# VHH binders against PH domain-containing protein DDB_G0287875: the designs that were tried, part 20

Target 1, 92 residues: PH domain-containing protein DDB_G0287875, of Dictyostelium discoideum (Social amoeba) (q1zxe2r132to223)
Amino acid sequence: SKGKSGWLLRKRPGRYDKLYSVSKADKYLRLYENEDTDNDPLYELSLENSIIELKQDLHLQLTLGNSERYIFTHESESEIVSWAQELQATMN
Short names: E, the ipSAE of ESMFold2; O, the ipSAE of OpenDDE; V2, 0.75 times the mean of E and O plus 0.25 times the DockQ between their complexes.

## First folded at step 26 (VHH; framework vhh_surovatamig_d1)

Design cc6 (from aa2 with E57D; at its last look DockQ between E and O 0.05; V2 from the best seeds 0.00; counts 0 for: pae E 10.3 > 2, placed apart)
Fold by ESMFold2, look of step 26:
Structure cc6 (fold): chain B 92 residues (1-92), chain A 120 residues (1-120)
Amino acid sequence: as target 1 above (92 residues)
Amino acid sequence: EVQLVESGGGLVQPGGSLRLSCAASGFTFSDYWMSWVRQAPGKGLEWVATIKQDGSDKDYVESVEGRFTISRDNAKKSLYLQMNSLRAEDTAVYYCARDYYDSSGYFDYRGQGTLVTVSS
């Protein structure tokens, strides 16, 4: 996989958090507060043994190996579809 | 401010029972699926059980099925885990968590945890 970077909206109780998201060949999805990836990420999510599902409402559900789930979306339908494709490719 | 406070842990012999409690505050408790998760020494977090907002749907990790029962009291804003037939493998810090998405478990917040030690 080539990797992908960009903003995603992470669903939370009563709001969405805007996180700068980075996927690389090392099989991690890293979530940053902003585009300055020299800072530590807020989250490092291991994609090994993970499941990704793109739901009909265009929410992307990532289930980690420990059963934690993260749900993302984007204003652009093509962008969230592209993220689903990239994360699936990275896990394989 | 969202708070989850676990209690009821302790030292117990194999085959014994414990009842864990979680007191919730700072949010509308009855609007959320709730979960128990645990962390054994030297291991990562493991999902244990999840319960729907109204208590009508429950799910458990296979290793505790038939021995643990999750329950809730929405009027008291409390979550419970009845743990029977305890084994050494159940030794862990147990955490209460909110779950937003389904009965399979999603952990958004957790408290300080309560230690359960199962030892002769």
Scores: ipSAE 0.006, ipTM 0.116, lowest interface PAE 10.3, mean pLDDT 85
Fold by OpenDDE, look of step 26:
Structure cc6 (fold): chain B 92 residues (1-92), chain A 120 residues (1-120)
Amino acid sequence: as target 1 above (92 residues)
Amino acid sequence: EVQLVESGGGLVQPGGSLRLSCAASGFTFSDYWMSWVRQAPGKGLEWVATIKQDGSDKDYVESVEGRFTISRDNAKKSLYLQMNSLRAEDTAVYYCARDYYDSSGYFDYRGQGTLVTVSS
């Protein structure tokens, strides 16, 4: 995988957080407050031993190896599908 | 069987404080996000607060921000809600709820609830 970068919406109870997301071949998904990735990420998620699930309602569920769960969506249906594919490919 | 048992509710005056507790059993508590939700008389269920597995991430509904604090003790399989500066509009049955939002909703299990009444 060549990686992927772009905006994701993290689903939280009662709201969505817009996060700039970067997936790399090192099997990490990093989430930033904005597009300035020179700053420290808000979250650095190891994809090792993780589970990716794209639900029927087009929410992407990422369950990390330590059982932490993140739920994402996107304004564009094609983008959330693309992210699901990218993360799955990165994990393989 | 998953069980969540709330306690700590009661009658309190405006401006007062109350601490709610939830005892969890029947599942690996430390694997799940946990939440508090509430239902005021005549109103629907409202999300109040959520806490990450390790407690490093917390969220609150805007109306309780700065007044309520959610916390957890994974060793004791317990969830807490410290409620300060209580207002009349905080009157509700408060429920301990398991999990984080997914396609099934905000949570998959909740307790029977504990009543909090804020009144002068």
Scores: ipSAE 0.017, ipTM 0.289, lowest interface PAE 6.8, mean pLDDT 89
ESMFold2 (binder alone), look of step 26: mean pLDDT 84; pTM 0.851

## First folded at step 27 (VHH; framework vhh_surovatamig_d1)

Design dd1 (from cc2 with D54S D62E; at its last look DockQ between E and O 0.49; V2 from the best seeds 0.00; counts 0 for: pae O 5.2 > 2)
Fold by ESMFold2, look of step 27:
Structure dd1 (fold): chain B 92 residues (1-92), chain A 120 residues (1-120)
Amino acid sequence: as target 1 above (92 residues)
Amino acid sequence: EVQLVESGGGLVQPGGSLRLSCAASGFTFSDYWMSWVRQAPGKGLEWVATIKQSGSEKDYVESVEGRFTISRDNAKKSLYLQMNSLRAEDTAVYYCARDWYDSSGWFDYRGQGTLVTVSS
C-alpha cells in the first residue's frame, strides 16, 4: 500500500472524536490529536490479525487482534471508502 | 444464551449513593466492551457509561461525570456502577448492555433492569 493520511471521525457512544489518522507500510494505523505527527499518537493500532469491515451505514469497523473495536466514518462517502481500501491493502 | 442480570437498585434520598451490579453469562465477558444505559419514566433510552474490555478506558455521559464510576471484574463476569451524589434526575431503570454499537445503533441489553428512585 502507498499509505494515507487524513482526518477521520471515531465513533463513540453519543459522540464522535475527530482524529488525524496516518497509515503507513508498517501495518499500523496511528491516530493523532492534530496534524503535528511529531507528537506521540493518541492511539497506535496494529493491523496484524485485524478485521476491517465497511458497514452499510458507511462506518468502517476495525477489530484488532486483541478484540478491541474502533469505528470510523467521514463526511465524504468517497473518503471513507478510500480509507477502507487503503487499510485492506496494507493488511494484504 | 446471553444473560445479563442487574441488581442493587432501590429508593434513596438526593445526595445518596448506590452501587449497581450486573451478572453476565452465556458469552465470553472479557471480549466485550460493556455499558450501562438507563430509561427514565416516559423517556427514551439514554447511554450512561461504557468500559473497555480490560477496564482501562471509561466514558461517561456528561450529566454523570465525576459522580458515577463504571468498573468490571472479568474473573467474576460482573459489571458495576457506583453512583454517588444522586439527584432526582437520575431516577430510572438501569440496564447493563453488552457492547455499545451495531450497524443499527442499538445497545444490546437483555435484562429486566434495576430501578433506581431518587426522591426526598
Scores: ipSAE 0.052, ipTM 0.406, lowest interface PAE 5.0, mean pLDDT 86
Fold by OpenDDE, look of step 27:
Structure dd1 (fold): chain B 92 residues (1-92), chain A 120 residues (1-120)
Amino acid sequence: as target 1 above (92 residues)
Amino acid sequence: EVQLVESGGGLVQPGGSLRLSCAASGFTFSDYWMSWVRQAPGKGLEWVATIKQSGSEKDYVESVEGRFTISRDNAKKSLYLQMNSLRAEDTAVYYCARDWYDSSGWFDYRGQGTLVTVSS
């Protein structure tokens, strides 16, 4: 079962990468190269024991259970908030 | 207490090489992204390079791409910056920083720095 889908900007030093992503009922965030989510994901991030934080300038910080950190944003303020809520709900 | 101690700076001629080291303590080093930043005289902080916890992902500021290499040894709690083909514009105090840094200021701790001077 798929949760929220759409695109996110994953922050890396000096740039943002645009990635399509979906959260599933199995508590994974999966990031894809394009909108075709039938392909293999670029990233599979387990949300188990993860922490979601909304930081300044509407950046979403995801800290995984293994302490790896990912930072996401979106050109739409409403979308980044929506993603934060969706991820939090998925984790619960 | 979180501590980051840089070493390896010095005076070198253009085209020369230096290897910077950073010794980390007071936290679980392997849990964090690590970065190098620098500050040239009269300028602000500039991001140089960042490395992921496992070392599987590395990023560089464009001006040092192909010349600098960031690496880490989690067992030794150490961060490194190999600097080759140094240029005068690389002259700066170099800081080891916990987490990553860009112009937005995404870091939390940094060391006291080590001076790198590139001059003929």
Scores: ipSAE 0.019, ipTM 0.384, lowest interface PAE 5.2, mean pLDDT 85
ESMFold2 (binder alone), look of step 27: mean pLDDT 83; pTM 0.848

Design dd2 (from cc2 with T50Y; at its last look DockQ between E and O 0.36; V2 from the best seeds 0.00; counts 0 for: pae E 6.1 > 2)
Fold by OpenDDE, look of step 27:
Structure dd2 (fold): chain B 92 residues (1-92), chain A 120 residues (1-120)
Amino acid sequence: as target 1 above (92 residues)
Amino acid sequence: EVQLVESGGGLVQPGGSLRLSCAASGFTFSDYWMSWVRQAPGKGLEWVAYIKQDGSEKDYVDSVEGRFTISRDNAKKSLYLQMNSLRAEDTAVYYCARDWYDSSGWFDYRGQGTLVTVSS
């Protein structure tokens, strides 16, 4: 599966950067500075052995195999749920 | 049973220092991110600091950055918070918490807390 969306990534407590995320069938999550996903990603995260959790306050928590943690939010609840499902499907 | 027990709180003057400790039991301490959170009188719970399992990553709420230091000893199953240059607004009950989330203060367990009062 492949997905693209704009997200808020937690960088520091109370501080979020707006990024564009793309999940691909190669089980990597790539984060971009803008909508042009043909550029080099700012982050390339292996989803191997990762855990995706949708939390009660509608944030998405990604814990990588190396224990690094990323927290994503979106102003649209439906987008959070949809992307969580997409990422999970990508990981499978 | 997961248990977190805080200690080290007390009364201190502005500009003073305190060191809080947390003793963890009932789980594999080294497998978890750990946090300090606090609740001032009449206010909501506020996330203060977190530390990664191996201590290689730390972060703080802006208001305590440069003044507080979080650390851990996995062998002793202990979490610490060194608080320097304390301010009146730091007055709160401080809780040791397992895991972290900055915006909501999400965690799965926390202790009973230790009171820190900063007053002249």
Scores: ipSAE 0.016, ipTM 0.380, lowest interface PAE 6.1, mean pLDDT 84
Fold by ESMFold2, look of step 27:
Order: sequence, then C-alpha cells, then structure tokens
Structure dd2 (fold): chain B 92 residues (1-92), chain A 120 residues (1-120)
Amino acid sequence: as target 1 above (92 residues)
Amino acid sequence: EVQLVESGGGLVQPGGSLRLSCAASGFTFSDYWMSWVRQAPGKGLEWVAYIKQDGSEKDYVDSVEGRFTISRDNAKKSLYLQMNSLRAEDTAVYYCARDWYDSSGWFDYRGQGTLVTVSS
C-alpha cells in the first residue's frame, strides 16, 4: 500500500466539486476542501467492504459498505486510473 | 424495471404552495441519493435539489433555497418536494431522478414528470 494524494473531481447533480483527496493505505479515503490537510476532512470514507469500478467514460465509482455512492473523475486518464489502482490496493 | 412516477403538479397562483411526490419501484430506493430536476418551457434541464440516502444532507439551487424543501420516506419508497412562495419562473415540468451518472446524461433514469404552472 503506497498511499496517494491529489485533486479529484467529485460528480454531483449539475456540477463537479474539486476535492483534495488523500489515501494513506489505512483503508480510508479522505476528501479535503484544499491541500491543507491539517484541518478535518470534508469526508472520511471507509473503504472496508466497498466496491470500486472504473467506468468506460473514466468515471471512478466508489460504492461504500453502507451503499453510499461517490463518483470521481480527473482530466488526466492516467491519474484516474492510478487512483483506481491505489484504492483497490488499499482495500486489499 | 426501474420506475419513477411523479405527481402533485397543477395550476397555482403566485405565492401559493404545492407538494410534489415521486413513487419509486424496481430498485432499492434507500440505496440512492435522489434529486428533483425541472425543465421550463423551451429550456434545458435545471437541477433543483438533492437528498442523501438517509436524508441527512440536502442542497438546493440558489433560486429556490428557502422556499423549497426536499424530503424522502424510504419505507414508502417516496421522494417529496414541498414548494412554497411559488413564482412564475418556477413554472416547469418537474422530474424525480436517481442521482446516477451515465454516458447519456446527468441521471441513470428520469420519470415522466409532473407539470407545475404558476400563473395569475
């Protein structure tokens, strides 16, 4: 588990939110308003029992164990693919 | 088969109120964030409001904030929109939607809609 940090676009109805995303290989994905991670994250998502799907349109769908769904993308194909790999690795 | 059936629309005077309902079937309703969207005559779709699966998070487009309230009843598989202080610009067909992304649009599925007309 290597960890990863970077910006992701989170899909919402009618918009995308830009969130600074952090994986520390502790089976959590933390989403921050900006790169100042000393503050509390806006979201702390447990990856335990989650499902991660990278769709054909390069949207990454994360379905948590409680059935909450988060959809992410990035302008760079390689970056969103790398995020999919990181999140799958931290789940294992 | 996934179905969303909107109801509660009608003709109302400015300043009036309406409550829209959406009956869901063919999927696990409590697993999905839900939205109301609307389409004014001759315009594109406008997102109006969303609600989280358990109702703990809600948000609204600026033009309806403070006047509209989204709610849900997971036991009845129903989504609601309470619309107060209605204005002529709220005239539209209102749709209940699952907050689902696909290649063809904003949502996985839209119902047939219910018409709200706000006029003298």
Scores: ipSAE 0.015, ipTM 0.321, lowest interface PAE 6.1, mean pLDDT 84
ESMFold2 (binder alone), look of step 27: mean pLDDT 83; pTM 0.844

Design dd3 (from cc2 with T50Y D54S; at its last look DockQ between E and O 0.43; V2 from the best seeds 0.00; counts 0 for: pae E 7.4 > 2)
Fold by ESMFold2, look of step 27:
Structure dd3 (fold): chain B 92 residues (1-92), chain A 120 residues (1-120)
Amino acid sequence: as target 1 above (92 residues)
Amino acid sequence: EVQLVESGGGLVQPGGSLRLSCAASGFTFSDYWMSWVRQAPGKGLEWVAYIKQSGSEKDYVDSVEGRFTISRDNAKKSLYLQMNSLRAEDTAVYYCARDWYDSSGWFDYRGQGTLVTVSS
């Protein structure tokens, strides 16, 4: 069964990038340019040894095992909360 | 204790250049993204550039792209901003920041800033 997929806004300094995001049981978060996941993802982020934090302004901060940080949000509050719950459930 | 100390600001003519430096201490510098942000007189903070841990990924706000270059030296725990072709609108206090912020729910470390004034 699939973990979760959908659009996320990845916060960059000075902008947001809209990325189609896919989380599966293999403990990777893959970020695609669009919904065509047959193409290579733009990013493959290992969730092993990662920390996820949902901040007060509903930005989801993912800190990878190599200390790289990725920040996501969504226009729907329920959606970003759902992503935080799914990713935390996946990490252990 | 975490410390970030900016230097290299000053008064410069339009079209001129400056190189900003940031000395970091009190944390493992190579483990963090680093950013430059600025605050023009009477305006809010604007992100200028970021650089990832290894220096392999970096990006700029559109208004400075092609003119500014961010770099880092992890062995010296230092962050740099080379600013070329300076314009009056680049006048601001420039801050070195560990971790990145631009929303009300984030707490971040930044220095006290260095003033860049671009004026004839």
Scores: ipSAE 0.014, ipTM 0.279, lowest interface PAE 7.4, mean pLDDT 84
Fold by OpenDDE, look of step 27:
Structure dd3 (fold): chain B 92 residues (1-92), chain A 120 residues (1-120)
Amino acid sequence: as target 1 above (92 residues)
Amino acid sequence: EVQLVESGGGLVQPGGSLRLSCAASGFTFSDYWMSWVRQAPGKGLEWVAYIKQSGSEKDYVDSVEGRFTISRDNAKKSLYLQMNSLRAEDTAVYYCARDWYDSSGWFDYRGQGTLVTVSS
């Protein structure tokens, strides 16, 4: 799948990092500081045994198999819904 | 039914200390990260601190960093907030909250709160 920019990862409540996300068939979600995916990702998250949930106000919650939790949002409502569907499909 | 019950609030002088407690019930406490939030008179809700499920990760709002310590006991289904070097601006109702999102003001559950008043 194509990468998506503009995602806001909540590392701290009230504090978001803008990231570029790429999901692959290997069931990993990789998050980059920018669109240059030749660099090492900031995060490489295994989607195996993970749960994705769309929460109130279009926040996406990703809970990994190890119980780590990541919260994402986007300025575009359509994008967050679409991405959630994409991630779910990748996880299946 | 999910319940969160805060305790430990009171009146203290500047520079004083308080320890808040939150008793959780009605859900698997250890599955959730927990937060303390507060509401000062005439102001909106402000996030104060959070702690993840295992307690291995914590964070604080800048204004309380170094003064407040969040902790939890999953066996006792309890959340704590140790508040040291209290300031007048810390005066607020403090709430225990599950899955709080300050960007939207959304949370799953929070308690009725406990009042902390810092005054000379």
Scores: ipSAE 0.022, ipTM 0.378, lowest interface PAE 4.9, mean pLDDT 85
ESMFold2 (binder alone), look of step 27: mean pLDDT 82; pTM 0.834

Design dd4 (from cc5 with D54S; at its last look DockQ between E and O 0.23; V2 from the best seeds 0.00; counts 0 for: pae E 8.7 > 2, placed apart)
Fold by OpenDDE, look of step 27:
Structure dd4 (fold): chain B 92 residues (1-92), chain A 120 residues (1-120)
Amino acid sequence: as target 1 above (92 residues)
Amino acid sequence: EVQLVESGGGLVQPGGSLRLSCAASGFTFSDYWMSWVRQAPGKGLEWVATIKQSGREKDYVDSVEGRFTISRDNAKKSLYLQMNSLRAEDTAVYYCARDWYDSSGYFDYRGQGTLVTVSS
């Protein structure tokens, strides 16, 4: 799948980091500081036994199998919906 | 039905203390992050504090760090906010909110609120 840029990751309340995200068939979500995916990802999240939920105000909530929670948003409504669908498909 | 009921608000002088409580019902309380948010007169909602399910991890807005303490009792399905060294700028309606809240306005449920007025 194509990588997506401009995502805002909620690491904690009131703080967003802008990231570039890439999901692959290996069921991992990798988050990068920029579009240069040759660098090590900031995050490598296993999507195994994870839950994706589209929440209010165009927030995507990812709950990992270990119960860690990540919340993403995007300025584009179409992008967040599309990504949610993509991630869900990847997890299935 | 999900319900959150705040209590404990009132009028206090600067430097005073107040303890807010929130009674939760209609859901598995222990499964959710819980937060306090507040709305000052003429201002928007502001995130105050969040506590995770186990109660071990807590986050605070910078302006209340060291003065406020969020806590929870999962057995009693209750959320608390101990407010010390209160300031005039802490005057607001305080809401109990399910899930973690931030300045972007993200939460799923909140109560009707309890008014805290800090004035000399």
Scores: ipSAE 0.019, ipTM 0.379, lowest interface PAE 5.6, mean pLDDT 84
Fold by ESMFold2, look of step 27:
Structure dd4 (fold): chain B 92 residues (1-92), chain A 120 residues (1-120)
Amino acid sequence: as target 1 above (92 residues)
Amino acid sequence: EVQLVESGGGLVQPGGSLRLSCAASGFTFSDYWMSWVRQAPGKGLEWVATIKQSGREKDYVDSVEGRFTISRDNAKKSLYLQMNSLRAEDTAVYYCARDWYDSSGYFDYRGQGTLVTVSS
């Protein structure tokens, strides 16, 4: 995979949080409060043994190896599809 | 077969407290986020609270924040909801659910629920 960075909407019960998301092709997805990635990420998600599913309603479901579930979307269909492709590529 | 059995509901006056329990079986309980959802008479389902696997991360709908506490005991495969300062608008059937995403919604609930009635 080539890596990817950009904003994603993370679904929370009753809301969406906008997170700056970074894949560095090291089998991690890092989620930041803003584009200043010199700060510690809010979340550092290991993609090892993860399952990535793009649902019909264009929500990207990431199920981690520990069964934690993160749900993302984007206003652009092409962007969320591109994220699904990037995360699947970094897992291989 | 996945089973979720709710208990602890009842009739209580405004300002009172109740503790709901959910016994889980048929799946690895500690691997899942768990949620409470409720359905008031004549209304649709409303999400109430969610708790992650370790029990440390919790989230609540705004209307119950500060009054309700979700908790879990992974060894007993049990989910709990401590409800304090109850109000009439909390009257509902409460369901516990595995928190999971698909095209039909975000909650996998299968129990009969437990009725909470808050009335003076």
Scores: ipSAE 0.013, ipTM 0.236, lowest interface PAE 8.7, mean pLDDT 85
ESMFold2 (binder alone), look of step 27: mean pLDDT 84; pTM 0.856

Design dd5 (from cc5 with D62E; at its last look DockQ between E and O 0.04; V2 from the best seeds 0.00; counts 0 for: pae E 9.0 > 2, placed apart)
Fold by ESMFold2, look of step 27:
Structure dd5 (fold): chain B 92 residues (1-92), chain A 120 residues (1-120)
Amino acid sequence: as target 1 above (92 residues)
Amino acid sequence: EVQLVESGGGLVQPGGSLRLSCAASGFTFSDYWMSWVRQAPGKGLEWVATIKQDGREKDYVESVEGRFTISRDNAKKSLYLQMNSLRAEDTAVYYCARDWYDSSGYFDYRGQGTLVTVSS
């Protein structure tokens, strides 16, 4: 994969958090508070042994190897589809 | 730092009652749907009940419907579960959790839980 960066909405109980999301094709998804990626990410998620599913409601469900789930969406349907493709590609 | 601290568990006989409490801190409690989840010995997590931010919309797993009542006090940042007519199958460690959006089955629980044992 070529990597991908952009804003995603992370679904939390009763709310969404806007996170700047970065894939560098190194089998990690890094989530930042803002576009300043020189800081440490808020989350660094290993995609090893993960499952990535794009649901019919256009929420991208990422289940990590340790069974933690992260759920994302985007205002643009094409953008969330692109993210699903990127994350699947970086795993392969 | 998000904290959820459960209390109120104990040993009761079948048909008995318990009231569980959860003290929340480190986040804006009133912004979240809240849930109770439980884990029976040797089993996976089971969702029990959910309550929306304003306390009006509530939902329950079928096995506890009519017996358990979820409630919240946003001023005290507290979540409650009134458990009546307890059965042996209700034996579990109970956790309070910030709820995922109803359809995902994902719960953000962080406390040690409170043990409820229902035994003759």
Scores: ipSAE 0.012, ipTM 0.164, lowest interface PAE 9.0, mean pLDDT 84
Fold by OpenDDE, look of step 27:
Structure dd5 (fold): chain B 92 residues (1-92), chain A 120 residues (1-120)
Amino acid sequence: as target 1 above (92 residues)
Amino acid sequence: EVQLVESGGGLVQPGGSLRLSCAASGFTFSDYWMSWVRQAPGKGLEWVATIKQDGREKDYVESVEGRFTISRDNAKKSLYLQMNSLRAEDTAVYYCARDWYDSSGYFDYRGQGTLVTVSS
């Protein structure tokens, strides 16, 4: 799948990092600082046994199998819905 | 039936302290993130603090950072909020809430709340 830019990851309350996200068939979500995916990702998240939930106000909640939780948002509703669907498909 | 019952609210002077408690029932408490939220008079619901299932991860709204401490006892199915150095702007009804959300106040369950009034 193609990478997506402009995602805001919640690291601390009220603090978000703008990231570039790539999901692959290996069931990992990789988050990068920019579109250069040749670099090491900032985050590499296993989607195995993970739960994706679309919350209010265009927030996506990802709970990993180890109970770690991540919140993503985007200015575009279509983008967050599309990404949620993509991630869900990747998890299946 | 999921139930959350808050207690410990009251009237305190600025600089004072309170400890809020929440008794949970009707669900596996240890499986969920838990949060405190508050609603000041005439204002919307505001997220205050969240704690992970095992208590190893905690988040706070910036305005209470360093003053409030969230904790939990999974064996007792209880959530706590230690509030120190209270300010007038902390006046609100405080709710115990299941799950976490730091902006819109999205929670699947919350209690009836306990009133905290900070006034000289």
Scores: ipSAE 0.017, ipTM 0.367, lowest interface PAE 6.2, mean pLDDT 84
ESMFold2 (binder alone), look of step 27: mean pLDDT 83; pTM 0.847

Design dd6 (from cc2 with S56K; at its last read DockQ between E and O 0.66; V2 from the best seeds 0.00; counts 0 for: pae E 7.0 > 2)
Fold by OpenDDE, last read:
Structure dd6 (fold): chain B 92 residues (1-92), chain A 120 residues (1-120)
Amino acid sequence: as target 1 above (92 residues)
Amino acid sequence: EVQLVESGGGLVQPGGSLRLSCAASGFTFSDYWMSWVRQAPGKGLEWVATIKQDGKEKDYVDSVEGRFTISRDNAKKSLYLQMNSLRAEDTAVYYCARDWYDSSGWFDYRGQGTLVTVSS
């Protein structure tokens, strides 16, 4: 995988966080406050041993190897599908 | 069997404080986000606060921000809610809830609840 960059909405109980997200071939998903990826990411998520699921309600569920769970969505259906595919491809 | 048992509710005056506790059993407590939710008389279920597995992330409904503090002890399989500066509108049955997002929402289990009444 060549990776993917773009905005994702992280769904939390009671709110959404808009995060600039970068997936790379190193099997990490990095989440940033803005598009300036030269800064330290807010989150660096190892995708190794993770489970990625795109639910029917168009929410992407990422369960990390340590059982931490992240829920993502996007304003665009095509984008959330694209992210799901990209992350799955990165895992393969 | 998953079990959540709340305690610590009671009658308190406005401006007072209470600390709620929740004892969890029947599942790996440390693997889950945990939440407090509440239901006021005549109202629907309302989310109050959530805490990450490791306790490093916490979220609150706006109306309780700065007054309530959620915490957990994974070794004791316990969830807590410190409630300060209580208001009449905080009156509700408070439930300990296990977070698990699905098409129906964020919570798959909750306890029987503990009643908090804030009144002069």
Scores: ipSAE 0.272, ipTM 0.655, lowest interface PAE 1.6, mean pLDDT 92
Fold by ESMFold2, look of step 27:
Structure dd6 (fold): chain B 92 residues (1-92), chain A 120 residues (1-120)
Amino acid sequence: as target 1 above (92 residues)
Amino acid sequence: EVQLVESGGGLVQPGGSLRLSCAASGFTFSDYWMSWVRQAPGKGLEWVATIKQDGKEKDYVDSVEGRFTISRDNAKKSLYLQMNSLRAEDTAVYYCARDWYDSSGWFDYRGQGTLVTVSS
């Protein structure tokens, strides 16, 4: 993959958290509180042995190798589709 | 077959406490976020609390935050809700739900529920 950075909405019960998301060609998805990536990420998710699914309601479901699930969306349909493509590419 | 069995409900005075339990079987419990939902008499279903697979993230509806504590024991395949400082408006049938976001909707509940009645 060629990498991607941008804001994503992480779906939680009763709310969305806005996270600055960074994918690099190292099979990790890093989630930051803001665009200041000099700080440690809030989450560093290994994509190894993960499953990435874009659902019909345009929520992107990431299931990690340890069975943890993370669900993302975006106000832009094209943006969430692009994220699905990026994460699938970095996993392959 | 997926099974969720709630217990621990009862009659309690305002200000009292109860601890609800949910026994899960028929699926890999540790793979799922788990939730408590409730239905007051004559009302719709209300989300109460949710806990991440590893127990490290918890969310609550505003009306119970600070009074209720959700917890889980993945080895025992059990979900819990500690309810403190109970109020009359907490009176409801409480259901254990698998997940909060899936293909069937946001909650998957199947048990009979456990009745909590808060009355003086």
Scores: ipSAE 0.129, ipTM 0.502, lowest interface PAE 4.2, mean pLDDT 87
ESMFold2 (binder alone), look of step 27: mean pLDDT 83; pTM 0.843
OpenDDE, look of step 27: ipSAE 0.016; ipTM 0.351
ESMFold2, fold request of step 28: ipSAE 0.000, 0.030, 0.012; ipTM 0.091, 0.368, 0.229
ESMFold2 (binder alone), fold request of step 28: mean pLDDT 83, 83, 83; pTM 0.838, 0.843, 0.840
OpenDDE, fold request of step 28: ipSAE 0.024, 0.183, 0.111; ipTM 0.407, 0.593, 0.548
ESMFold2, last read: ipSAE 0.000, 0.014, 0.014; ipTM 0.112, 0.291, 0.250
ESMFold2 (binder alone), last read: mean pLDDT 83, 83, 83; pTM 0.840, 0.842, 0.835
OpenDDE, last read: ipSAE 0.017, 0.026; ipTM 0.376, 0.434

